# VHH binders against Uncharacterized protein F14F9.5: the designs that were tried, part 39

Target 1, 296 residues: Uncharacterized protein F14F9.5, of Caenorhabditis elegans (q9guc9)
Amino acid sequence: TSYSTSNGIRLMTFNIWNSGANVENGQQKIAKHILMVNPDVVALQEVYANVTRNLTLMLGHPWVAVERNHEYPDTAILTRHVLIPNTNLSTSGAVGVKIMLRTGFMIHFWSLHLDYTSYGPYAANNKLVDKLDQIMAGENVGRGPQIYEILNLPMMKKWMEKVEDVPIFIAGDFNGPSHLDWTEQTKKIHGDWVIRWPATKELEEREFSDTFREIYPNVVSDPGITWSTVNKFNPEWNYTIPEPQDRIDFLFYKGPVVPYQILTYSGCEKPQRIPFHSKNDYPSDHFAVFADYTFI
Short names: E, the ipSAE of ESMFold2; O, the ipSAE of OpenDDE; V2, 0.75 times the mean of E and O plus 0.25 times the DockQ between their complexes.

## First folded at step 18 (VHH; framework vhh_podentamig1)

Design e4 (from z6 with A59V; at its last look DockQ between E and O 0.81; V2 from the best seeds 0.00; counts 0 for: loop humanness VH .145 < .165)
Fold by OpenDDE, look of step 18:
Structure e4 (fold): chain B 296 residues (1-296), chain A 122 residues (1-122)
Amino acid sequence: as target 1 above (296 residues)
Amino acid sequence: EVQLVESGGGLVQPGRSLTLSCAASGRTFSTYAYMWYRQAPGKQRELVAAIYGGSTLYVDSVKGRFTISRDNAKNSIYLQMNSLRPEDTALYYCAAGWTIGYDEDLEEYYYWGQGTQVTVSS
């Protein structure tokens, strides 16, 4: 059961792993776990065509959805509140929309899925890598620019000008870690690297708050790992090399709200690791993340 | 740091009820999710129930029979177990953490109690 307050909102980001295609009855399971968490708004990643239609049918009224595009959405937003018409924004890796809550509060909400290529932690954990540029390759040409694309949209700038009245949330799979997590305290587990990851750093510079790190300031005791539920070893190396595990799914916020809870989620049943994942009840290779905020 | 101490386990007959308690101390009580896990002999540890803020979550096998609750004034979590079955026999653990679910690789990031034994037998 879920508890809803008159001045509260629960937000969720959920990479649905190729729209549930990697597990039996994946779309049904996606809907199941959304209902279990029962958020007000969900940021979806890896959304195939027509999947949001199926999900809204399974979730039932009043759930509605907006997609980045219809051909291959990749990113989408689900909500059981009201989507404001003609407010949706799209970039190469994200969709944004204005939502009116049934309580009367308004929010601006983004679902993003940044580029997945040249995952930095792989380079960081490679002992042959000795230059920062090698680690930053995917950031410089993919993930970094995609964050700038969002922030530089004329309408996003307008949203930011009004952020004192209407909060902005940016949720999704960043396919990269946070600069807040790769510090002197944690460098031993990151190939002795301290990395200022551009995507999250840029948001910080724009005065967005990382909800998880705000609630859990200790990077060692509370790493908030979201990658991965099932990918623990790299199959390319006959499962002999561990897959770097990190926090790459985030909920950022700016504006008149205060977070009071944030958690990762992987269902009640233990997911089986790749390649034994087909019957998993939890349908994703990412932990979902959800957070509760109070309007102030 | 969070310290957790379970109590209330025991031997009961099928159909009976039992209430487990978990006393929490240390870090702020409201920051983490609190969970009950159980591990039966020869089986993997499994999530039974979770409480986070005003929300609760249950594994399917205990829905309608078990109730997780908290008392903030007492810094305590409870598991009311009704209509107990032999398959409920397990060592029950109280846990606190930032993740809901179970991953053996993330076990180190939970705060765990020592466990309390629940045995359901005729």
Scores: ipSAE 0.902, ipTM 0.951, lowest interface PAE 0.4, mean pLDDT 95
Fold by ESMFold2, look of step 18:
Structure e4 (fold): chain B 296 residues (1-296), chain A 122 residues (1-122)
Amino acid sequence: as target 1 above (296 residues)
Amino acid sequence: EVQLVESGGGLVQPGRSLTLSCAASGRTFSTYAYMWYRQAPGKQRELVAAIYGGSTLYVDSVKGRFTISRDNAKNSIYLQMNSLRPEDTALYYCAAGWTIGYDEDLEEYYYWGQGTQVTVSS
């Protein structure tokens, strides 16, 4: 069918890299790859005005969208299911909504895009700093407070109180790694740092589960890199400094679901690196992530 | 760790069919995607098809002609190739991993077979 199975759902997070502006026919290619993954719900990041309108037209009925309430949306949610009226939530970096699947199952779903400034892995891996507080200062200014903002919305607290009835998913581009990935086992590729990255740590403390790391607990064999398909050496330094490669796009969940599949996705053709990317078939500088869950 | 061994390659005429097999052994993970890639001489390795759970994905050039399938009881992945064309000539690889696509910087995170040659000529 065109719908999820009676007891299943596929969720996708997809940073669409300036709404496809960096790639020829980028919006058509975004829609193409959404259809190839065939998700029920998509968390989008880097969404320009009017882009969800264009994308839902290309995807066709019954696809609908909700955008963060701002003149520059940045985050949006697409679904082929039913958006429940008057459940939209917006924060500085996220949009949330209640969705009813056509089977009658319901979810609460967030698309988030956390602040990108003062990217900690760059400082850590290039040995630009020698104290943890210097790395954490950048994290505590933007990304941590943005997670706190979501978790402390009055309606989000109500969603959390009823999480055993309606699961909550938080999906998106965290612009920072997971505390589960920067460990003693991996420190040699992280400038010899072990860091408890606060945005993902805060979600763990609220008992959200990181789907990728739950299915793939071994960080050495299964790092789950999502940054980057095209940025391997930093273009701001004329490609002379390696760009840190990390898992920064996540699907978190809490509630009565069981994940059984999660994969990263970059299309069918090898992406050409910056600056030769304009004809890429896969239109983003992030890998997309999609996961399958069964309702309890 | 998984071990992958391809078989079933050969020389065939255009328009004919061929079935590739990939035997998986060792510790197999049901959550991995399983994929077929191909590489013609002087070209990059490219994705042909993927199977993951109950879903499949195909590159446009083979859609409608190739079918990927999986037999969990035999730990085997198959590629049925119909209506073969000379441009399908390549070394075909079975692969497994947590990512769909191709990124040479992630090469070490795939499990690869040794490849099986398919040659389509008249």
Scores: ipSAE 0.765, ipTM 0.893, lowest interface PAE 0.6, mean pLDDT 88
ESMFold2 (binder alone), look of step 18: mean pLDDT 82; pTM 0.835

Design e5 (from m5 with E107K; at its last look DockQ between E and O 0.83; V2 from the best seeds 0.86)
Fold by OpenDDE, look of step 18:
Structure e5 (fold): chain B 296 residues (1-296), chain A 122 residues (1-122)
Amino acid sequence: as target 1 above (296 residues)
Amino acid sequence: EVQLVESGGGLVQPGRSLTLSCAASGRTFSTYAMMWYRQAPGKQRELVAAIYGGSTLYADSVKGRFTISRDNAKNSIYLQMNSLRPEDTALYYCAAGWTIGYDEDLKEYYYWGQGTQVTVSS
């Protein structure tokens, strides 16, 4: 059962792992777990063509969707509230839209899926790597620029100008860790690196708040790991090398809201790790993340 | 010191009901999800039910039969188990954490109780 407040909202980010293609009945399971969490808005990543249509059909009225594009969406937004027409924005790795809640509150909401190439933690955990630039390779050419692309959109700037009236949420798979998580306290598990990850740092500098770190300030006791439910070892090495496990799925917010809860989610049934994942009830290789906010 | 203490387990016949309690001390878990897990002999630990704020989740195997609830004043959660079946036999654990689900690799990030045994047998 879900609890709804008159001035509250539940947001979810959910990388749906190639639209559920890696598990049996993946799309049905995606819909199932969305309904289990029952958020007001869902940021989807790895969305294939026609998948949002299928999902909205399975979820039923009043669920609606907006996609980055129709041919290859990758990112999409689901909501059981009202999408404001002609407010959707798109970048290379994200889709944004204005949503009117049935309570009358409005939000600006982004679903993003940043570039996946040159995942920094791999380099960080490589003993042969001794330069920061080697770790930042994917950040400098992919994930960093994509964040700037979002922030520099003329309409996004307008949204930011009105952030005191309408909150902005940025949710999604960043395919990179947070600068808040890679600290002196955690460097021992990160190849002895303290890294200022650009994507999350940039958002911080724009006064976006990381919901999870706000709720859970202790990076050691509450790491909030979202990668991965199933990727525990690197398949390129015949599953002999551990896969770095990090928090890479985030919910950022700016504006007149206060978070009071945030949790990761992987369903009730334990996901089996790759390559035994095909029958998993939870259809993703990412933990989903959902959070509850109160409008103020 | 954070402590979760389960109680209420026992031996019951199939079809009967049982209520488990979990009392938390040393910390308020207002931001954490509170959960019931169970582990049967020779089986992996599995999530039974979770409560977070005013929301609840249930494993398919217990949905409609079990109810998780909380009493904030008592810093406790409960698991009302109805229509018990032999397959419900397990050691039941109370837990608190930032993740809903179970991952063995994340086990250390939960606060766990010591467990209470539930045995359903004719």
Scores: ipSAE 0.916, ipTM 0.958, lowest interface PAE 0.4, mean pLDDT 95
Fold by ESMFold2, look of step 18:
Structure e5 (fold): chain B 296 residues (1-296), chain A 122 residues (1-122)
Amino acid sequence: as target 1 above (296 residues)
Amino acid sequence: EVQLVESGGGLVQPGRSLTLSCAASGRTFSTYAMMWYRQAPGKQRELVAAIYGGSTLYADSVKGRFTISRDNAKNSIYLQMNSLRPEDTALYYCAAGWTIGYDEDLKEYYYWGQGTQVTVSS
């Protein structure tokens, strides 16, 4: 059972790992796990053609979708609520839309998938790396500019001007850690680095709140790892070197809401690691993340 | 110190019911999910049910037969197990954490009880 309030919303972000292609019956399993979480809105990443059509059929009425405006969407949003016409926004790595809940509350919601290249933790965990710009390569030319692109869309600026009327959520796979997780307390598990990761730092400077870290301020007891359910050793070294494990999937918010719960999710059965993953019930290499908010 | 203590396990005939209890002491878990896991002989540990913020989630194998509940005043959770089958025989664990699911590499981020045995046999 759930709390009986009309003022609540559950948001989910779910990188669906090549649209379920790595797992038997992957799209059916994606839909199954969305239903098990029972969210109001889902940010999807790694979305192939026709996948949102298939997923909304499996989820059933009234589920609908909006995709990033591209023949290969990569990001999409699913919701069982109302997509407001003519509010779709697309960037190189994200899709945004205005959604009206049946209660009349409105939100602005983004699903993002930032550039994966030059993944900073690989460099940071290499003992021969001693210069910050080696670690920051993907942040300064990919992930950082992609956040800037979202924040500088003319309509996003208008959404920001009205954020006290309609909250803005930014959800997705950042392909990089949070500056809140790479601290003096945690540097020993991060190659002895304390790093101000720019994608998450930029959002903080615009007064977006990181829901997970707000609910769980202790980075040691509650690291919130979202990468990876199945990839524990690096494939570049033929699986002989540990893969860095980090929180790289986030739910950020700004506006008149209060979060009261956030959890990661990987289903009821233990995922088998690569290469034994093809029969997994949980169809992704990322943990999903879902959070509950109350409107104020 | 934080402790989770399970009780209520035992030997029970097929088709009967049993209620497991888990009392938490030393801490409240208001933001964590509270969960029941089970591990049958020769099998890996699996999530049976979770309760979080008034919501519940169940494994397919127990949906409709098992019910998880919480009593915040007693800082306790329960698992009502109806229509028990021999395949429900397992060591049942209470757990709390910020993640729903089971990942061996994340096991140390959960709080675990020591388990209570449920045996379903004629």
Scores: ipSAE 0.832, ipTM 0.928, lowest interface PAE 0.5, mean pLDDT 90
ESMFold2 (binder alone), look of step 18: mean pLDDT 81; pTM 0.821

Design e6 (from m5 with I100F; at its last look DockQ between E and O 0.76; V2 from the best seeds 0.00; counts 0 for: pae E 2.3 > 2)
Fold by OpenDDE, look of step 18:
Structure e6 (fold): chain B 296 residues (1-296), chain A 122 residues (1-122)
Amino acid sequence: as target 1 above (296 residues)
Amino acid sequence: EVQLVESGGGLVQPGRSLTLSCAASGRTFSTYAMMWYRQAPGKQRELVAAIYGGSTLYADSVKGRFTISRDNAKNSIYLQMNSLRPEDTALYYCAAGWTFGYDEDLEEYYYWGQGTQVTVSS
């Protein structure tokens, strides 16, 4: 259980792994764990058609949802507060909306799911890779441009102009690590690479804060790993090669809020790794991330 | 670094109550989730309860019987265990971390106490 403060908000990002399709009773379990965390707003990724409808029914009043689109949403936002009509924005990999909290505070909130192809850490951990461009392939054509697309929307620019009054949150699965995590201190576990990952770097340059790194500045002791709960070894190599584990699910913020807590979440029961995952209580291959903020 | 020291374990009869304590020292742990885990012989370690900020979470097996709480002034968390059952017999661990939901692969990132034995037997 959680108690609500007059000037607080809990935000969550939750990749729901193909809408829970990989575990028994996946959608019910998704709803279960959302309720266990009890956030005010949830950024969902890998959302199939009609899934948000099912989730809101299971979650019950006053939960509502907005989707990137109806045919294949992929990204969605759930909230137990009020969605402001005609404020939803969509990009190739994200949905944004203005939310009015029942306390009267307003927020701009994004759920994003960046492109998954050409995952950089694979190249970084390949000893045959000796050029940065090989690692950045997916960033340059996919994830980087998608962040840029969000930031360059005319309405997003309007939100940015009003950020002193209304905070902006960007939450989701970036399908790439953070430049804050791939440093000289951590290069030994990253194929001896120091990588300025464009998606997170761009947000930093726009003065967004990475909530997790703000709360946990030590990249070694608190890596904040969100990938993966179940994918520990690469199936393409008959599970003989370790899957790179990294922090790829983020909560960014800009505006008049202060974070005071952020955690990753994977349920109360230990998830079984692929391919023994079908009965997992926790329905995702990502750790969920949730954070608490105070309005100032 | 955070050091955790559990106390309060012991032998009790079914239906009785017991309170475990965990004293934290060292690095500030206010941002971490604080948790109680337990491990019974031959069983996997399992999350019993977690406290994070003003929120709490409980395993289904202990919900309604156990209560986790914290005293920031004393840098301590507590587990009030009521209506104890033989199946509650285990070594109970205090833990702190940026994640909850136990993952053996992430064990190195948890701060753990040494554990305190709880035995429920008639």
Scores: ipSAE 0.812, ipTM 0.910, lowest interface PAE 0.5, mean pLDDT 94
Fold by ESMFold2, look of step 18:
Structure e6 (fold): chain B 296 residues (1-296), chain A 122 residues (1-122)
Amino acid sequence: as target 1 above (296 residues)
Amino acid sequence: EVQLVESGGGLVQPGRSLTLSCAASGRTFSTYAMMWYRQAPGKQRELVAAIYGGSTLYADSVKGRFTISRDNAKNSIYLQMNSLRPEDTALYYCAAGWTFGYDEDLEEYYYWGQGTQVTVSS
């Protein structure tokens, strides 16, 4: 259609829930939903070995992939555009690369999957918890340091120095909420806590913009929940305790782009909740997120 | 706030066509996904079609028969329904939100119209 601008890009982040293993025909369904969103670049999380090879075969030419440099990749990036050779970066929880679009525009793009242990919202919603460091246990030893690791890579520092020439995107599953979502106005649904979650706060302090919250500034009317499509009551407590629902999958950006749309995505069919999820059409326990940007 | 008003429903014979419209008033029409849902008597509400940016999506039961479209200048979406069948009989709702998907816990965050009735009968 003519709405497609030469200056545009669609980015997607998609935690693929154990590479589709929890849903029948999961990898085929992952590929189907990528095609339905029609993105230029996809950040993947929960990627098993060989899965990007299978996905790029299903998506077809010209789709290519880069994986985090590890025998268990966990994170990967798919694109229909050109991966610039020798620009791959890997950390304990992320993979980054430079990509050239068919239009000649370039981006730096990260797929990240932060540590999932000691999930802060569990502690914050426990009324027996009355100290901040009980809530922050996983943040200071896992998720926070993983953001710091990315930002302190020598090549990432070079990317940041040139960000007004080539924008940087950081996309993925943070396994923690945004500090922008846990506010005085929302504390009643967060165990009466206002928490400055450090992973997202650090990115804000480095002047990255949270695309969802930029487009939807009202946290009460537009919470943007990405966890979870299928986990509404916690299975570790025999489904007797509500699972905290939060926005934990983000698209951050810095540089000469303007976002004009962002949506969460779970396809057209309503997912069945765990443990009855195995036939779901949408193969993940996270909503995917996709966003459209115009280059300036 | 966003207000959604559906129109164009009615009684129609099988095989005929109808066009539904949904007029939005208020802010932020262009940033939300816009959707058509339907609810038949005694059944759960289901997503029929959605439009976001320049992209469209359809439920399998209506694919090839229904077409969703958007007019940003009029803050409106439309559902062209062709080859109508008795099983298309339902109350049709317009909805708007930041998610493209249906989740019972998220319904309260969507903006909903009050619905327009479509009845397909001889």
Scores: ipSAE 0.524, ipTM 0.807, lowest interface PAE 2.3, mean pLDDT 88
ESMFold2 (binder alone), look of step 18: mean pLDDT 82; pTM 0.831

Design e7 (from m5 with Y52F; at its last fold request DockQ between E and O 0.81; V2 from the best seeds 0.88)
Fold by ESMFold2, fold request of step 22:
Structure e7 (fold): chain B 296 residues (1-296), chain A 122 residues (1-122)
Amino acid sequence: as target 1 above (296 residues)
Amino acid sequence: EVQLVESGGGLVQPGRSLTLSCAASGRTFSTYAMMWYRQAPGKQRELVAAIFGGSTLYADSVKGRFTISRDNAKNSIYLQMNSLRPEDTALYYCAAGWTIGYDEDLEEYYYWGQGTQVTVSS
């Protein structure tokens, strides 16, 4: 489907918070909000078994899906376009596939969900923490290596070699901030740290572009927060400690496309904070992110 | 000085129509979404409609009755409200931002108008 021009594409990333299990009618609400955004391709995270089948039935023809694996998918991709057979790639935290639009344009698309443990902002905002290694614990073991796992797949290397023919998108929940957001200008809201978060830094070194930060270069006026719609004070401390708020859901791209819009999304009705969230219309604790690109 | 100024509110009877306008000045919002919100007495602010990159979306309660539109030459957006109901009574706000939805912690990142009152009274 065309969302303004035949040379365009809308991509969305949507961490669906335990497949909608935390709100009443959560899977119906996930499908509703996908339709409201009206994307061409959706990267999903926190996908339980059989959820993509339910979602594609609710979305209707021609929506199709690919999952990282059947038993424990966690990541999946939905599209109203054509999944090219035998192009699926899987890693410990991601699924990738080649997609052909009805217009004949092609993309390579990844949905990723990086490891959530040892979340760096918790350590960075603890005033007793004074060493970088205390902050980077989860980056060096989980999230960083998971980016290398994607980049080192033989077929991903081939996709990279041909990126000027078919663009590559990497979308998803990185479970960590961007190195572009934690700067000298923003350090006061980041526990006085400036940190080169390695997962996003590695993609920049491979010349992927962060769509949000490209469209909105000012980190102060446009922080792009995606965590969290409902978690504002940490529940593990009886809601007495602020939950760090960061942009941790990204759309990266490389190849012959130009972005012209990117937005976060949380529906029309204000999400109620945990623990009062069970009737929320927006079914996730992450903002969704969607972006529009023109092929060139 | 960046401003969003709403106009066109008023008192109307149920079933009638009203057009709201929002004039932007001081900048353009080409990469932001532009939006209409409303807040009824005793209720939370909610998103009514958004326009973004040639697309629109609407709250369930207004689909088929309200239409958001944009005139780039006038740097303005509009809300055509048809088949008005008493429950549409609210203060209507124009807004622009990089996020679609409402989150109190993100209010400082929107540009907000001061609102225009719509009262639908039988």
Scores: ipSAE 0.885, ipTM 0.948, lowest interface PAE 0.4, mean pLDDT 92
Fold by OpenDDE, fold request of step 22:
Structure e7 (fold): chain B 296 residues (1-296), chain A 122 residues (1-122)
Amino acid sequence: as target 1 above (296 residues)
Amino acid sequence: EVQLVESGGGLVQPGRSLTLSCAASGRTFSTYAMMWYRQAPGKQRELVAAIFGGSTLYADSVKGRFTISRDNAKNSIYLQMNSLRPEDTALYYCAAGWTIGYDEDLEEYYYWGQGTQVTVSS
């Protein structure tokens, strides 16, 4: 894989599924697939303690990492560029940092992993559910507040003030769909619901752009499904009930960049579905998402 | 109508080379990844190579032997296959899509060619 542009950047979000614990040689495979995509910056989710140290060792110089400040980091950022010291931010579900690219460009970058509790699509696909609040339960108490937590950080506000000079990227696993995907066009596959998912809607209101929807405006032909590579059926029902499949991993941006490519990624070898996933070369239950931007 | 049409397949001896071509019509795929897949009898379809922007990636089994390229002017992609092996025998598909990899549940979201047969045999 070759990626070279003087004014470009490739960003990736990669839920590494409990730090690769669910597949053989998971951490090595995580590193492998990062190198295959060869991003400039990676937003990691489900990062265990010390995992980034291992990953950076496997990736080699000049890869560096920053983790959320917690005994269980969960979120981390990898980059082959320069992490600006003392710029890292942590929230309950995210880590942010300022990165200086080798080209001299600066970015503010967030890795998110929002709360997974009360996944909305489950309720939406339940025929007995007739109230929006039932679908929004996890959004209202978890994912929504976590987005607000990020946006309301004093330093984030400062970043927003300088967004014309330094772009902000928010990447990660939102554990919820996008309001852009749950529309009148798609309601038939969403229990006849049109839902303004708060996490993504809030970002839109703050003038962040959903890179995938920008590049692919047709929600029907290009759904951009990121959940899941392996979770296709519910194990509680002996794998007879389908798992809702949605786009829940995102790359948002605000500032002086223009995306020109975004793709989901699950490796070259087909991931086997749960429970036959242990030998998967691709180590995640999420599709990774990566995008290319040009600085303007 | 969008069409992907593969060509270049055939019967070759081990160690020989083939070049597959895929010509797209009906649309351009400027944002999509272009890919080569293959499917051997009784086996699942697998990604062989992908080209997206200025980047390429390959399955481990074909690294160093296969090269994917594209000609935007011709709205075509190619797969140069060198040092062919019997295990490379398969129906090769050209595809375009927003996802790099293979998931049978997502096949409907790809543009697919009809396939071209590659047979490597002594």
Scores: ipSAE 0.935, ipTM 0.968, lowest interface PAE 0.4, mean pLDDT 96
ESMFold2, look of step 18: ipSAE 0.872; ipTM 0.947
ESMFold2 (binder alone), look of step 18: mean pLDDT 81; pTM 0.823
OpenDDE, look of step 18: ipSAE 0.918; ipTM 0.960
ESMFold2, look of step 19: ipSAE 0.833; ipTM 0.939
ESMFold2 (binder alone), look of step 19: mean pLDDT 81; pTM 0.820
OpenDDE, look of step 19: ipSAE 0.915; ipTM 0.958
ESMFold2, look of step 21: ipSAE 0.838; ipTM 0.937
ESMFold2 (binder alone), look of step 21: mean pLDDT 81; pTM 0.822
OpenDDE, look of step 21: ipSAE 0.916; ipTM 0.959
ESMFold2, fold request of step 22: ipSAE 0.883, 0.854; ipTM 0.945, 0.938
ESMFold2 (binder alone), fold request of step 22: mean pLDDT 81, 81, 81; pTM 0.826, 0.825, 0.826
OpenDDE, fold request of step 22: ipSAE 0.932, 0.933; ipTM 0.967, 0.967

